# Miniprotein binders against GCN5-related N-acetyltransferase 10, chloroplastic (GNAT10), part 17

Target 1, 215 residues: GCN5-related N-acetyltransferase 10, chloroplastic (GNAT10), of Arabidopsis thaliana (Mouse-ear cress) (q9c7g6)
Amino acid sequence: CASTESLTSLTQNNAAEIELKYLVSQHGWDVRRLNRDDEDEIRRVSLVQAEAFHIPLALFDDFFFMFFQAEVLSALLYKLKNSPPDRYACLVAEQTSETETLSSSSVVGVVDVTAQTESSVLRYFPGVEEYLYVSGLAVSKSQRRKKMASTLLKACDVLCYLWGFKLLALRAYEDDAAARNLYSNAGYSVVETDPLWTSTWIGRKRRVLMSKRFS
Key: E = the ipSAE of ESMFold2; O = the ipSAE of OpenDDE; V2 = 0.75 times the mean of E and O plus 0.25 times the DockQ between their complexes.

## First folded at step 15 (miniprotein)

Design v6 (from v1 with R53D; at its last look DockQ between E and O 0.47; V2 from the best seeds 0.58)
Fold by ESMFold2, look of step 15:
Structure v6 (fold): chain B 215 residues (1-215), chain A 86 residues (1-86)
Amino acid sequence: as target 1 above (215 residues)
Amino acid sequence: DPEARALAWEALRLLSEGEFWEALEKLDEAIKINPENAQAYLRYGLVLMMKGDHDEAVRAFERAVEVAPTDPLAKLALEIAKELKE
């Protein structure tokens, strides 16, 4: 049984080391940046991203899933190679180990955060020259997927602060109540919906732009 | 063409994030600028396959084969898409 002072000192050291590596550690989830020098992790992340959009096996050929996964990997590699480290991050979530060792389980959730200057967003925020765009939120199926997603979104807030941005933005489909509730609970507010006349494809659903501002 | 390359990157990013409708919009614009880009047709067909639009995907892959007749990926994608359609 360790004393309170001994546990406090060890906890403080571990917290500093965790803060150096992990952006957020909540609800049994640790969120950090993808290790861009770890080729196995990059491939695992691209698979998590690709699997988030899988179609039931009976209706989807393994060739086209492999083709899609290769394209997802290409996009991830391009972003890692061509983005300054304070303008893009792929955030990965892994389950917290029960031991106090800094070991990790496999990656099970991801989200991209990208500095952008698109007028489709900035027109609603006079005086703002750039913002962080949150995209590609993909979480494995689990009873804890909402907690994993919220922890990933909290890590986006941390990056926003660390990189000096005042605005986070994302888009969700207007009829996706689960996603909109998730983002609303994370502090995002609806800014605008896509105009009805911009859809040119049958079955296309409109999106809502949501944002979160920081003082 | 820097505009066509920027559209191609935007389309790749969008499809990788599951924004399929938005990716098709960018790919359509890229194809208008450069109708001989096989990769744009391949990605167009891929997105259509992900959405289950097999007939239109076959047409996109046929165009990819036409502009790049020696590309093994284009030929294989067309062959498999035709099999899934039937």
Scores: ipSAE 0.711, ipTM 0.917, lowest interface PAE 0.7, mean pLDDT 81
Fold by OpenDDE base, look of step 15:
Structure v6 (fold): chain B 215 residues (1-215), chain A 86 residues (1-86)
Amino acid sequence: as target 1 above (215 residues)
Amino acid sequence: DPEARALAWEALRLLSEGEFWEALEKLDEAIKINPENAQAYLRYGLVLMMKGDHDEAVRAFERAVEVAPTDPLAKLALEIAKELKE
């Protein structure tokens, strides 16, 4: 009789091993789940996400940037603590090290994956009960390589498969041709165009719902 | 209010995803449910600052200070937002 304790330790060790295991290793990028217990990595992720926002730095006070970063961090911590491990993941990209030395985790790219049941999305996909929503795709300013973003998106596909989901969805700005092309090249197609909204700062913007369905 | 709190957290999630308008909608709903939610006003003001809507941001931070007069973040946010409006 293997004790229930040994099964729980194996499942916890397997869960920890699964979290540290690379989902994708391509084009010199390794993508894994964010380590929930690594506070420094979580802070680094929040910084990468906060910096990825195209806010003109000249117009955004350093205080408000720090405030925004703190809110991004709070959101990330909230999601990590309150979401089931099979319904949310933050994925991080790091450079493939040829040397076995666990060099300090140099997170340079991030993406969030969240299980959702939004009727506004599901109405387009009869027979789908839930989907993975891809958001928060951020690439470090120093590493603006299209290959990293593509590798992050590929890791979302792997996670979708591992969790048994059939649908990935995301939103892109209609005027962001670079993002739309990235997602299209990753196998996403346009499903719907959101209503036009107007901002004094951003002007007239519209998002496009894009999806990738698996058989 | 647990519902207002949930909406305020959802707004934060949306904000972290760059979905500023949807974040504001959730914050509006949260404020409607609980008009004494200081955190919702703070986040509302932050989103408005990020959108360049400094006048409305000031109003949001004013409300945050009214609801939470001892919160140093609310006071500081209001002060800086006023300075950036001038």
Scores: ipSAE 0.530, ipTM 0.840, lowest interface PAE 1.2, mean pLDDT 84
ESMFold2 (binder alone), look of step 15: mean pLDDT 77; pTM 0.690

## First folded at step 16 (miniprotein)

Design y0 (from v1 with L12S L15S L46S M50S I80S; at its last look DockQ between E and O 0.58; V2 from the best seeds 0.00; counts 0 for: pae E 5.6 > 1.5, pTM E .797 < .8)
Fold by ESMFold2, look of step 16:
Structure y0 (fold): chain B 215 residues (1-215), chain A 86 residues (1-86)
Amino acid sequence: as target 1 above (215 residues)
Amino acid sequence: DPEARALAWEASRLSSEGEFWEALEKLDEAIKINPENAQAYLRYGSVLMSKGRHDEAVRAFERAVEVAPTDPLAKLALESAKELKE
């Protein structure tokens, strides 16, 4: 039922797929793209994303967290199904097996990279028609979470080169000094801050647009 | 309504990226287009709950129950939100 040529072709395709798995391996962290065919991984990623952006409630927290995670999961599935492979990636970080006893399938960090053309960014970069937007950086509590986040950001650089983009952009909350330092150390520079009036009414946090340009 | 559905999915994307207020703006637009969409009210209330905006979330869940009175998820969300305390 299976010829030698057929098995050789399948083995070659699998090897090529495996060879593209890791974008960056540094500081005990491996970063790769989310496997779109792994439903357990997709759910684990949605959990990491939801945990990062959910403010815990004193009562019924698990119930409302479930609602929020379902929304996050739906958005992730939509992006995976409807985005071209060179215009969206969900990057995942896991511990390198050589440095830890944990399973290599334990995803503990995530970041989204999306090709965008929003005028709110492009107005600052004449001649640039599109850029990669970095969003949803989420890392689980770990001994080396800052190193994990920096490795995820380096993988964004790699995607930027691989996809032929010249500009990475992201937003950080103005009052989040740790995040702004992380991005500055990764080579991002401040472009503009949200207008001051956005912080007045509801405790809405203002954000800073930051960018990293490639020659 | 395709426009309202597109706004609702954009709101989900924004929420997954931590863009809380931007997601609420898109859901508000979706609700203006289709005020009878219980799912939009449920998602609006869920985002508000995740950010500690309990009174606003209760109002959104009340609208969800009003437009879909037989929806057990809308009823559960409303009752759960009302039982939260300081």
Scores: ipSAE 0.123, ipTM 0.540, lowest interface PAE 5.6, mean pLDDT 76
Fold by OpenDDE base, look of step 16:
Parts: structure tokens; sequence; C-alpha cells
Structure y0 (fold): chain B 215 residues (1-215), chain A 86 residues (1-86)
């Protein structure tokens, strides 16, 4: 009987060694953990997320974009500083360089993975105590290829396995057919449709809870 | 209010994760707890601007200015949002 302590120590030691290794290398994309000590990389990640989530209106207000980017950066820094390394990861995608030239790693895709224990999700999965929540999937506009997003999602699978989780979960907007199809192709299935959120200000939006379970 | 501040922070986290509607839900809750929270209205307006909801953003920033008439960010946000609405 290998003690539960030895598995936790292996997962912690593996978590530190995993930080600089590619989790996935597929379709010309390499996915790794964001380097927590690289401020420039953190800024680049926040930019990619801000750009991906900002709907370009015809008039891109630099002020609002800067404000939004600053909030994304602040939130990312907070998560990196306050989350255990085995319970949160920001994953970054970069182009596989065929040439050994250390071309400046251009982060072109991002995804967040967070360990969660939300009863609203766990109620659908008897015997599961924790799950990895996938959020913040951002792909640079210049590189909006389905292959990058699928590679990022595959890296979440690898991380799920490495951390010993059995369940990935995410939410997609019900009206976002492209996202839903991407997740479905990645092996996610619809669990439940979230209640209709009614804002007095914004109208009605609904999300769909999707999950991928490992045996 | 500590609870309103926690909700506003959670909203920023959710926004960074692309969960904009849930972020706005948290901001709605924060505003209900503290209707004098200018920062919640600023964040609310910013999220709305990111979604192309300029008319609603202007209303949020107007409320931010009403709550914090001396806050230069509230004024700047309102002015910028009005310019983008025209």
Amino acid sequence: as target 1 above (215 residues)
Amino acid sequence: DPEARALAWEASRLSSEGEFWEALEKLDEAIKINPENAQAYLRYGSVLMSKGRHDEAVRAFERAVEVAPTDPLAKLALESAKELKE
C-alpha cells in the first residue's frame, strides 16, 4: 500500500518540474505552464486574454482596453501568487520553432485551469470530490486556428492526469456554437444548462456546463 | 463594505476568465450591497464596453460619476464611452 503521502509528494515534486516542460506538443503548438517569475510573459498573457475577450468594436477605445487589460493582469497576478501550484495553472501556447533559434517565445494562446470543489458541479458527479475548471481560453486573433485551442484543451487533459483529477469542467455560452463544438470535439459533454441569468442591465444569457470525465 | 469588495474582486477574476456575464452578476450583487460603490459601476461599465454595450456602459459610468463626482476615472470613463456611442 503506497501511502497517500507518497502520492502527494510525487505530485508536488512533479508540479515544480512540470513548470518549464511542454505538456503537449501537437499541430505545431507547444503548451506549457506560464512562468510565474517572468513578468513580461505575464504581461503578454494578460494582453492575449484582454484582446481575445474584448469585442473589437469599430472604435477600439484604448482607454477601456487598457483598463480591462490592467484588471486581467491584476487577476492573473493574484491567482499566480495566492493559488497553490498544484491547484492553479495558466497554460500558454507558443509556436513550435523548427529552428533552434530561441526566438522570443510569443505567447499566442492561453487557458486557465483551477481546482474547484463547487457543489453546483459536484452534485452531478457522485464520488468526485474535486474537479479542474477550465476557463479563460484565449487565442490571439492572428492565430485563430482551431488546432491551437484544441491543443490547449489537450494540455488541460494532461494536467488533469498529472494532478490526479478525474474530472474537467467548463462553461460555454449557449449561443456560442463555435465554442460548444470545440469543447464537444475535445471530448466534453453537456451536463446541465445553467439557469437563465437575468440582469436588469444586460438582458438574458445562459451558460452550459460541460464536462470531461476520466476513468 | 468587505462583502461588496470581495464580490467586485471576484468579478475581476471572472472577467479575466471570460466569464463576463457572471462578472456582471457579481457586480450587480456588489451594487445591491453598496449602491455607493463607484468602483463597481466603473468595472460594470468596462465589462459592458468590452461587449459592445455602449449605451448600458454610459449608464453605468453616469452612476459612477454620481457616486464619485470627484473621481477623475469616472469622468474620463463617461466621456470616453459617450464619444464611442456617437
Scores: ipSAE 0.335, ipTM 0.712, lowest interface PAE 1.7, mean pLDDT 83
ESMFold2 (binder alone), look of step 16: mean pLDDT 77; pTM 0.702

Design y1 (from v1 with A40V; at its last look DockQ between E and O 0.85; V2 from the best seeds 0.76)
Fold by ESMFold2, look of step 16:
Structure y1 (fold): chain B 215 residues (1-215), chain A 86 residues (1-86)
Amino acid sequence: as target 1 above (215 residues)
Amino acid sequence: DPEARALAWEALRLLSEGEFWEALEKLDEAIKINPENAQVYLRYGLVLMMKGRHDEAVRAFERAVEVAPTDPLAKLALEIAKELKE
């Protein structure tokens, strides 16, 4: 008779294997889940995120970049600690190697995928109770960054299938034609533009809600 | 207080994902509920710095120092923001 120990060992091996397996390998990019037990990788990911969203000022601002990176790291740690493993993933992209290696220094692109139930999205999808939200797409500036971003988005599709969701959603700024083309080519369609009355901030650009449905 | 904690988390998540205007809206709501939270003013000022709104960021950091006079991060952020404003 099979012992409980052997079944537990099998399930642990499968979970570790899934965590380390590449979800998508295309165009010279391998995408997998962030290894939540690797402190160096977590810090590397927070740096990639902070670099992607920081807007350099005309004056020296190293302090505010470090302050921002610390906040990004805090958010990442919070999500990793407080999210069930099948309702949140930080996906990381690394360059395909001739020699198969895993290293915290190899990460150059990231995206977050989170199960959500926000009414600001669900009101457009009667009968849908939850969806996967794609956010924080951050890729290095290289001539292959569009292919890296495309591969990251394909990995979001894979998670959508694996977790049993029927809807992916994201937002892009209305005037960011490059991002909108990227998402459109990945199969996302425009749902709605933010209402003009939703912000008190002068100069705020409107966002576009985009979605991808699965049968 | 649970409402204020939820707003603070939403603001942190939004700013970490580069959704700065949305983060400011959540921080505005958090300030209305609890105007004595220095961390909220610090994040408010940080996001304003990311958007190049230096005068407004200085005012947010001043509020953080008022609420928490012994917080070295608040004092340092204020001093550096004033220097960058120039």
Scores: ipSAE 0.730, ipTM 0.924, lowest interface PAE 0.7, mean pLDDT 82
Fold by OpenDDE base, look of step 16:
Formats: C-alpha cells, structure tokens, sequence
Structure y1 (fold): chain B 215 residues (1-215), chain A 86 residues (1-86)
C-alpha cells in the first residue's frame, strides 16, 4: 500500500519547481509563472494590469484607480486559489539580469492563460474539446517597445505545448490595429468578428476572435 | 444565489482583463437575478467610471447605497462620483 501522502508531496514539489522555471528567455526578457506564494509579486502583477487597463480619463480620481486595482488583485487571488494549476497560469515577464547581483526581479509584463471549453469558440474547431484562452496582456508603459509582449505570447505557446493543448484563442478590439498586428505576427489568425447587433451599450467596440492552432 | 455569484465572479475576471463591456453585461445579468447585491452595483459603477459614464455610475452607486446603507465604500464611491460629475 503506497501511501497517498507520498503522491501529493511529489505533485506539490514538482508544481513549485515548475513555477520558478523560465518558459521563455528571449529578447532580454524572461517569462515564468507567477509565484502563488509571493504576495508582493501578486500585488505587483495587479498594479501592472491595473495601470495597463486604466484609461486615463482627466476626471478619474485616485480613489477609483485604487478601487480598480483592488478588484484586479481580488480577481487574481481568486483565479490563483480556485483554478487547478494545469488550467490557469498567470505569466510574468522580467528583464534578464546579466549580473547575478540584481536580486530585484521587477515584474514588468503580465498575461493570463486559462483553459476553456466555450462552445462559441469550439464550434470553429471540430475535434478540439478545449483551448487555452489568452487574456489580460499587460505591458508596463516604460517597456512597450522592447518585444516583451511578443515574448509573453511565445510563453503562451510553450505552456500550450506543455499542457497538451492544440489551440490558443484570444479576443482583440477590431479598432486596435496595434494589438491585432501583434497577434498576427505571433501566428494568430482571425476566426470571427462579433456581430454588430451585440452592441447593447452605446460605444461598445466589436471584438475579433483570433486563434493559433498547433498540429 | 449561486448563479448570481458565478456571474459576479465572471464579471470580476473580465474586469481584471480589461474587458469592461463584457463585465457590464455579466453584471447586468447578475442584477436581474439578485437586485439586492451592493457589491454588483459597486463594480457596475466602477466600470462605468472607467468608461467615462459618470451619470450612469452615480445611479449605480445610489443603488449600492440603497441596498447597503451602512457600507462606507458605497457612500464614499457615490460622494466622489457626484463630485467628479460637477
């Protein structure tokens, strides 16, 4: 009777070692999984996401920014706690340190990867049961020109392979040519554009479903 | 309500990913199921503020205060949203 306790300890230790391993190192960026046990890193990720998705409105009060950041943090903590480790990852980009001495790994880019089974996506891909959804791509304003977003997307490819998925999907705004070009350059193609009538909200932008399939 | 809670969590996920319009849709659905959830109205108001829809945000925070009159966050959000509208 091999004790059930030994299998649980091996899976936990292997999970911890996998979290610290770089998935990609290229263009001066290292991409790894977010450390679930590092509260300071989790807070840093939430700030990077909040700053990236914050629309600077002239009348946006610091209170509402802090409130938004708190909600982003709450969502991240929820995803980390309630998602299986093979069904969700937050990926973080940091600058490759040439010198061992720069201990302060500063997270400067983030992307979320979630396993999904949405029929609205799967209907376009016969024989695919599940896919990885790429979302929450956030790049620090100071670092936007350094191919970090492309490196983050490449880490999603690596994770897709490691988890045995055959399909990556994401949504981009139709009018966001910069994002669409980034995804196209990363090997994503347009699958569908949101119907015009889905705009229940005045000023709602159409999204484009994009995907990358692996053979 | 478990369904309303699931929608509220999905809205929070979408919000954290910058998908604000989709977050509003999930929050609308959550409100229809449970109109007495102050947290849903707070998130609704927050997303509307981020979209520059201050008038609608004020209405959302008013509903949050009506549902939770002792919640200091709901009161503060309403006060600030009113000040930013003027």
Amino acid sequence: as target 1 above (215 residues)
Amino acid sequence: DPEARALAWEALRLLSEGEFWEALEKLDEAIKINPENAQVYLRYGLVLMMKGRHDEAVRAFERAVEVAPTDPLAKLALEIAKELKE
Scores: ipSAE 0.727, ipTM 0.924, lowest interface PAE 0.7, mean pLDDT 87
ESMFold2 (binder alone), look of step 16: mean pLDDT 76; pTM 0.685

Design y2 (from v1 with R5Q E10Q; at its last look DockQ between E and O 0.79; V2 from the best seeds 0.74)
Fold by ESMFold2, look of step 16:
Structure y2 (fold): chain B 215 residues (1-215), chain A 86 residues (1-86)
Amino acid sequence: as target 1 above (215 residues)
Amino acid sequence: DPEAQALAWQALRLLSEGEFWEALEKLDEAIKINPENAQAYLRYGLVLMMKGRHDEAVRAFERAVEVAPTDPLAKLALEIAKELKE
């Protein structure tokens, strides 16, 4: 992919002097790291994350949504403060500025990428000591949401390369055909499905572990 | 202490990423280690509310109030959850 080669060249030529702004620009979407010094952006990202998983409730739903958003914000702040810069990134997608817009909000998609060493994944990959886990993929509803999500996933590939990892992993609900198709088209393959007998919760959806390996 | 702290962080991370059932598993483990942690019960109840398990959420918030009777968040969460059951 040309954006991966361009990023590699930029990093090698000027990494010590110039901060990289965009990791991937595709399909009208620009993907970059969340600006950890921009408090308004951090709050805006936490709202995008919280909205992705919100299920409407009757009366007083705003209380539990605000409670949930506060927890999402706390997790985001903790990761930003306590993670080495090559072991965690919150990636944000914004519309390529081909046409001026009056809206002040530009972030409409996010994904987390975290270095992990959990045995629940590594047991399937002998010789691999650590991997990058992709989680929290949240995109606004739009006609171009699949393109935005694919661009975010491409940026995960770029980070995997830049940080020297050989394995990306994620989980998707087994009955979410749209998500599984998205990940399959991005080069992920199913590794294992959750066993039916391990759940203690009625109504729990099973997940599949998916992975993408780089040589 | 370190094990309970790690479980609490894992649960917070999971719930923030929409992995609600997995967060509940970590919270169960954290509560077994420290049954006096009101925050764990509050998060447990929050996740149950997000999954529409209102009766179970009320029970979790009741445990949070029992553990921390002066916590205004626990009291408010319980009151609102009880109203939503109807």
Scores: ipSAE 0.708, ipTM 0.915, lowest interface PAE 0.7, mean pLDDT 81
Fold by OpenDDE base, look of step 16:
Structure y2 (fold): chain B 215 residues (1-215), chain A 86 residues (1-86)
Amino acid sequence: as target 1 above (215 residues)
Amino acid sequence: DPEAQALAWQALRLLSEGEFWEALEKLDEAIKINPENAQAYLRYGLVLMMKGRHDEAVRAFERAVEVAPTDPLAKLALEIAKELKE
């Protein structure tokens, strides 16, 4: 009878060894976990996410952008602090340096991966108890190359395997053909589209639940 | 209220993921449970500003100021939102 304690220690040790290793190195992008102890990297990630999700409105004041960035940072810090290392990861993409010069690896892409048990998703997957939810995919405006987003999604596949999950899920806006095509090319398929009647908000866009299952 | 706090956290998570409409839904639920949650109104107003809904954002920030009249962030958000509406 191998003690339950030995399995938990192996999963924790494996999680710690994964923290600074590249999960994927493809197309000139390296993807790793965010360093939880690097405050500057955490701030950089929050900025990349804030800039990516910011809708440039002509009347959007710098104050509200800073306020939004602060909320993104607060959320990231909370997830990092309160989530087990095998249940949440922030993944960061940086450019593969060809030269040994440790040039300041600037985070230029981000994705969040969270273990979830939502019945709204699980109802479509009998015998699946948990899945990884992919969210917060952000790519710096200066580096908007489809290859980076694809590499980030590939790192989610690697993490799914490493953590022993069988299902990835995400939501995309129905009208975002570019995102839907990206996810489709990454091996995601449509599971469900949000009902039209669920929106109490004028101008709410429908989302499409997409998933990738591993055998 | 633990339930209102959980909803507020869910809203913050959704906001950080760019899921603004879903964040508003969670904030609406949180406000219904605890109508004295200034932070929920602040986040609600912020998301409305990001959606270009300045009139509704002003109303959210007004409620935040009513609930938390000493909060400098609520006052400043209301002031700027009013200026951007004109």
Scores: ipSAE 0.743, ipTM 0.926, lowest interface PAE 0.7, mean pLDDT 87
ESMFold2 (binder alone), look of step 16: mean pLDDT 77; pTM 0.694

Design y3 (from v1 with M50F; at its last look DockQ between E and O 0.72; V2 from the best seeds 0.00; counts 0 for: SAP 70.006 > 70)
Fold by ESMFold2, look of step 16:
Structure y3 (fold): chain B 215 residues (1-215), chain A 86 residues (1-86)
Amino acid sequence: as target 1 above (215 residues)
Amino acid sequence: DPEARALAWEALRLLSEGEFWEALEKLDEAIKINPENAQAYLRYGLVLMFKGRHDEAVRAFERAVEVAPTDPLAKLALEIAKELKE
């Protein structure tokens, strides 16, 4: 960089690069895409996912947790390898830091966003051919986990806009009031609930399909 | 078998996202198409363990051992699940 315009351009490029890296920064949380070239980050994300969805057992929990974590990592690697970059993203949340020493171990929340065309969703939206599906929202316990989850969901909105989709969809269990309140506050509305008599599993609870539309 | 492979992927994806009941549905379908896949029975048993359905998990792990008698993961999972049942 030699000229005055070159210095100004570098400053603008650095600001644009910083802005592009973080999709959303709010409430002390920064959300960005998982870096698919960072093997340590990929492993850390799979641990966050496994910790969030694992149901602890009374005995031998370490064995089944390790088993589950290996499966979660395998799924994450598959998605990163086999998905075009504008049709899948794993979004990660980090606490906003005043220093640049944060490592991949600072990732404390994740959510997946995937372009889908499932008829189980599209049948409710004539004229829509594809949508973004939000899944796997996993946030570590923290003082502000609701705000972290809300920030992750806002980042899903940003991707929806950037990728040119008109519809976000997700599912939550009907009896999970915390999740349903979170999604409702993020602008999602209930579309349909599973019929009770269609379950083949004792103890299975109904899910609600929720969506957020963009004009 | 492309259909069995697609079902196995769907089951793994659902499992990894905490959609356990939905994963069981896909695993049921995958097992019907390919009853010799020990991994499918192992995943089935894993999900049943998380849902507290220990007797059913033992039966799934027994099937995994039957299909793959030398698989140390299947043997260990069955052994551990039997201990938890008691």
Scores: ipSAE 0.737, ipTM 0.914, lowest interface PAE 0.8, mean pLDDT 82
Fold by OpenDDE base, look of step 16:
Structure y3 (fold): chain B 215 residues (1-215), chain A 86 residues (1-86)
Amino acid sequence: as target 1 above (215 residues)
Amino acid sequence: DPEARALAWEALRLLSEGEFWEALEKLDEAIKINPENAQAYLRYGLVLMFKGRHDEAVRAFERAVEVAPTDPLAKLALEIAKELKE
C-alpha cells in the first residue's frame, strides 16, 4: 500500500519542477511547457496553432479565422484546466536569446503532448498500457525552419522519459511527405495506415500512424 | 446529452490539433445523438468552410440557426457563409 502513494507524489513534484525549465535547448531554440497562468502566452499559442492549421483559401473570411482561433483557444484552455499536469503538456518553442535582457519570449512554435490509452494504437504494442500522443505541431510562418520542429519533437522525447512513458505516437497525412520525413528523421516509424474509410466526405486524406518506442 | 457533449468536445480538441476530418466525424456522431446541438452544427460549418465546402457549411449553419434562433454567432456565420457562396 505505501509504495503507490510515494510514486504519485514524486510524479506530481517532478511535474511542477518541469514547468519552469527548458526541456530542450538546441539549434537556437528553447522548448518549455506553456505557462498555464500566462493568458497572453496562451493567446499567442492559440494564434500560432490557428495560423498553422488554417488552409489559406483565397475566400477565407477573417471572421471564420477569428472564430477558428477562438475555438482553438477554448480547446487549449480546457486541456490546461482539466488535464492532469503529468498527462498533458503544451510545449512552446522560443528563440534562444543570447542577450539576457530581451525577456520578450515570443512563442514561435507549439506542440501538444497527451497521454492516451486508445486500443487502436495499443494493439500494435503488447505490454504497453499508455502512450504519449503528439499532436498540434505548429510553426509560425515567419520561422518555418525544420530545426524548430525537430527541436519540438526532441522535447516530446524528453517529456516521454520524464513521465516514464515508453511510446510516442502521432498521425501524419499519407500525402504529406514533408511531415513524414520530419517524423522519420526524429526516429518515428510507420505502424499502420488508416483504413480506406469510405467517409461520406469527398477528399478525405488517409493518415499514417507513426510511433517511436523507447527501451 | 452527456455523450453528445463529450463528442463535441473531442471534436474541438481535434480541430485545435488540425485534425479536421476526424473532428467532422465526431461532430456527425454528436449530431446523430443530439440533433439539437447548435454548437456541433456551428463547428461542423466552420470545418466545412476551412475545407472550401461552402454549400454544406451553409446547410450546417442553417441548422444551427434553427436549433438556436437567438444565437447571434449562428446568424452571423450563416450570413457570411451565404455571402462567400455567391
Scores: ipSAE 0.534, ipTM 0.850, lowest interface PAE 1.0, mean pLDDT 84
ESMFold2 (binder alone), look of step 16: mean pLDDT 76; pTM 0.675

Design y4 (from v1 with A6Q R13L; at its last look DockQ between E and O 0.83; V2 from the best seeds 0.76)
Fold by OpenDDE base, look of step 16:
Structure y4 (fold): chain B 215 residues (1-215), chain A 86 residues (1-86)
Amino acid sequence: as target 1 above (215 residues)
Amino acid sequence: DPEARQLAWEALLLLSEGEFWEALEKLDEAIKINPENAQAYLRYGLVLMMKGRHDEAVRAFERAVEVAPTDPLAKLALEIAKELKE
């Protein structure tokens, strides 16, 4: 009778080894899972996301930025703590160190990948029970290179394969031609555009559901 | 209310992903179910500030202070939002 304790320890050790392994190394960028036990890395990720989603409004106070960053951090910590390791990943991009000596892995790009079962998406894909949703794509302002975002998206493909999913989905704003072109170049196609009537909010932008299916 | 708390949580997730309009919709639903949810009003005001909707943000923070008059975060958010509106 192999003790239940031995199976739990093997699954934890395998999960920890998978977190430090690069999923993709391309174009001078290495992409791995965020280390759940690295508080400093988690804070760095929340900052990169907060800075990327922050629209520089001339009147946006540092207080509200810090408040927003705290909310991003809270959400990230919750997802990391409460999601199964095969149902959620935060992926981080760092520069490939040519020299062993640069110990400071600086996270410069982030993407979230979440397993979902939303009927609004699945209705377009008969025989698919679940998909990976790609969200929160953030690239540091200092490193806004299309190659990093493409490498992050490629890591989502690798993770989709490793977890046995057949479908990736994401939403982009209809007016964001740069994002739409990035996703199109990554092999995503348009599935649906949000109906015009869905928003009571003045100035709400329409989103486009995009997907990438694997055979 | 458990449902309102769940919606406010979903709004936080959407907010963390930059889906601000969708976060506002979830918060609208949460507030409709439980109008005494100070956290929902705080997040609502925050998203409105990020959208440059300072007048609406002030109203959201006023509601947060009404619901939670002892919350220092709600008070501070309201004060700063008023200063940025002028």
Scores: ipSAE 0.781, ipTM 0.940, lowest interface PAE 0.6, mean pLDDT 87
Fold by ESMFold2, look of step 16:
Structure y4 (fold): chain B 215 residues (1-215), chain A 86 residues (1-86)
Amino acid sequence: as target 1 above (215 residues)
Amino acid sequence: DPEARQLAWEALLLLSEGEFWEALEKLDEAIKINPENAQAYLRYGLVLMMKGRHDEAVRAFERAVEVAPTDPLAKLALEIAKELKE
């Protein structure tokens, strides 16, 4: 077992390494922070997000996809420019390459991590003043999508440790069994579900709050 | 209005993270506070298009054109949404 002194030293080295290198490398996937100075990478990330979240229709027009992607890009730029670097990260996944050429066009998965203080979460965790919220998990189509997503979630754990937080939280739709299984396998537990009486939209699905606590 | 502006930013962030139902709730609240915000109606209509709610999206884009009749994005969004509806 590593001593406290050893863990502190590794944590400091990992923080410097993470600023310059991959947070997690597992099962052929490398996860790092989005390079906020790389305009092409930012656009690629917005495309990954837009492709993951749009709902294709038989006659869906390219106009609305471009409109959606522009809004996604605007949100990403806002977060990158207006968030402190130890309170927000956009994590990107790319396939491990034996050639060490860095290419922003290789990004195929993303997730956002944001420090929050919302009472809708904190009311379940007495003594906790803030947590990291995981959102926007988006992976491009791939035969190994589940391993990519789990590696992104492991990188969230690493950030939680490096930034000194004790709690990760996220929400998934109640009927999304694949997402709930993914999060459960990553160590998240159900905290509470949305009340039935709060729906204002016909067809709206309830969400489940899930959390992961670190001792 | 600062409250309506904050709601609009929250809706944009939710939309970008694929939380479309939650974004619609924030936009609906923002529109109730400031019914003259064309961008809010445009985002409302966009999310409704993503959810396949085409008739409702057309109505949202009609409101966007009404409040901003010279906005080329609002006019184009309405025109295309009407074609897809049919």
Scores: ipSAE 0.683, ipTM 0.910, lowest interface PAE 0.8, mean pLDDT 81
ESMFold2 (binder alone), look of step 16: mean pLDDT 77; pTM 0.688

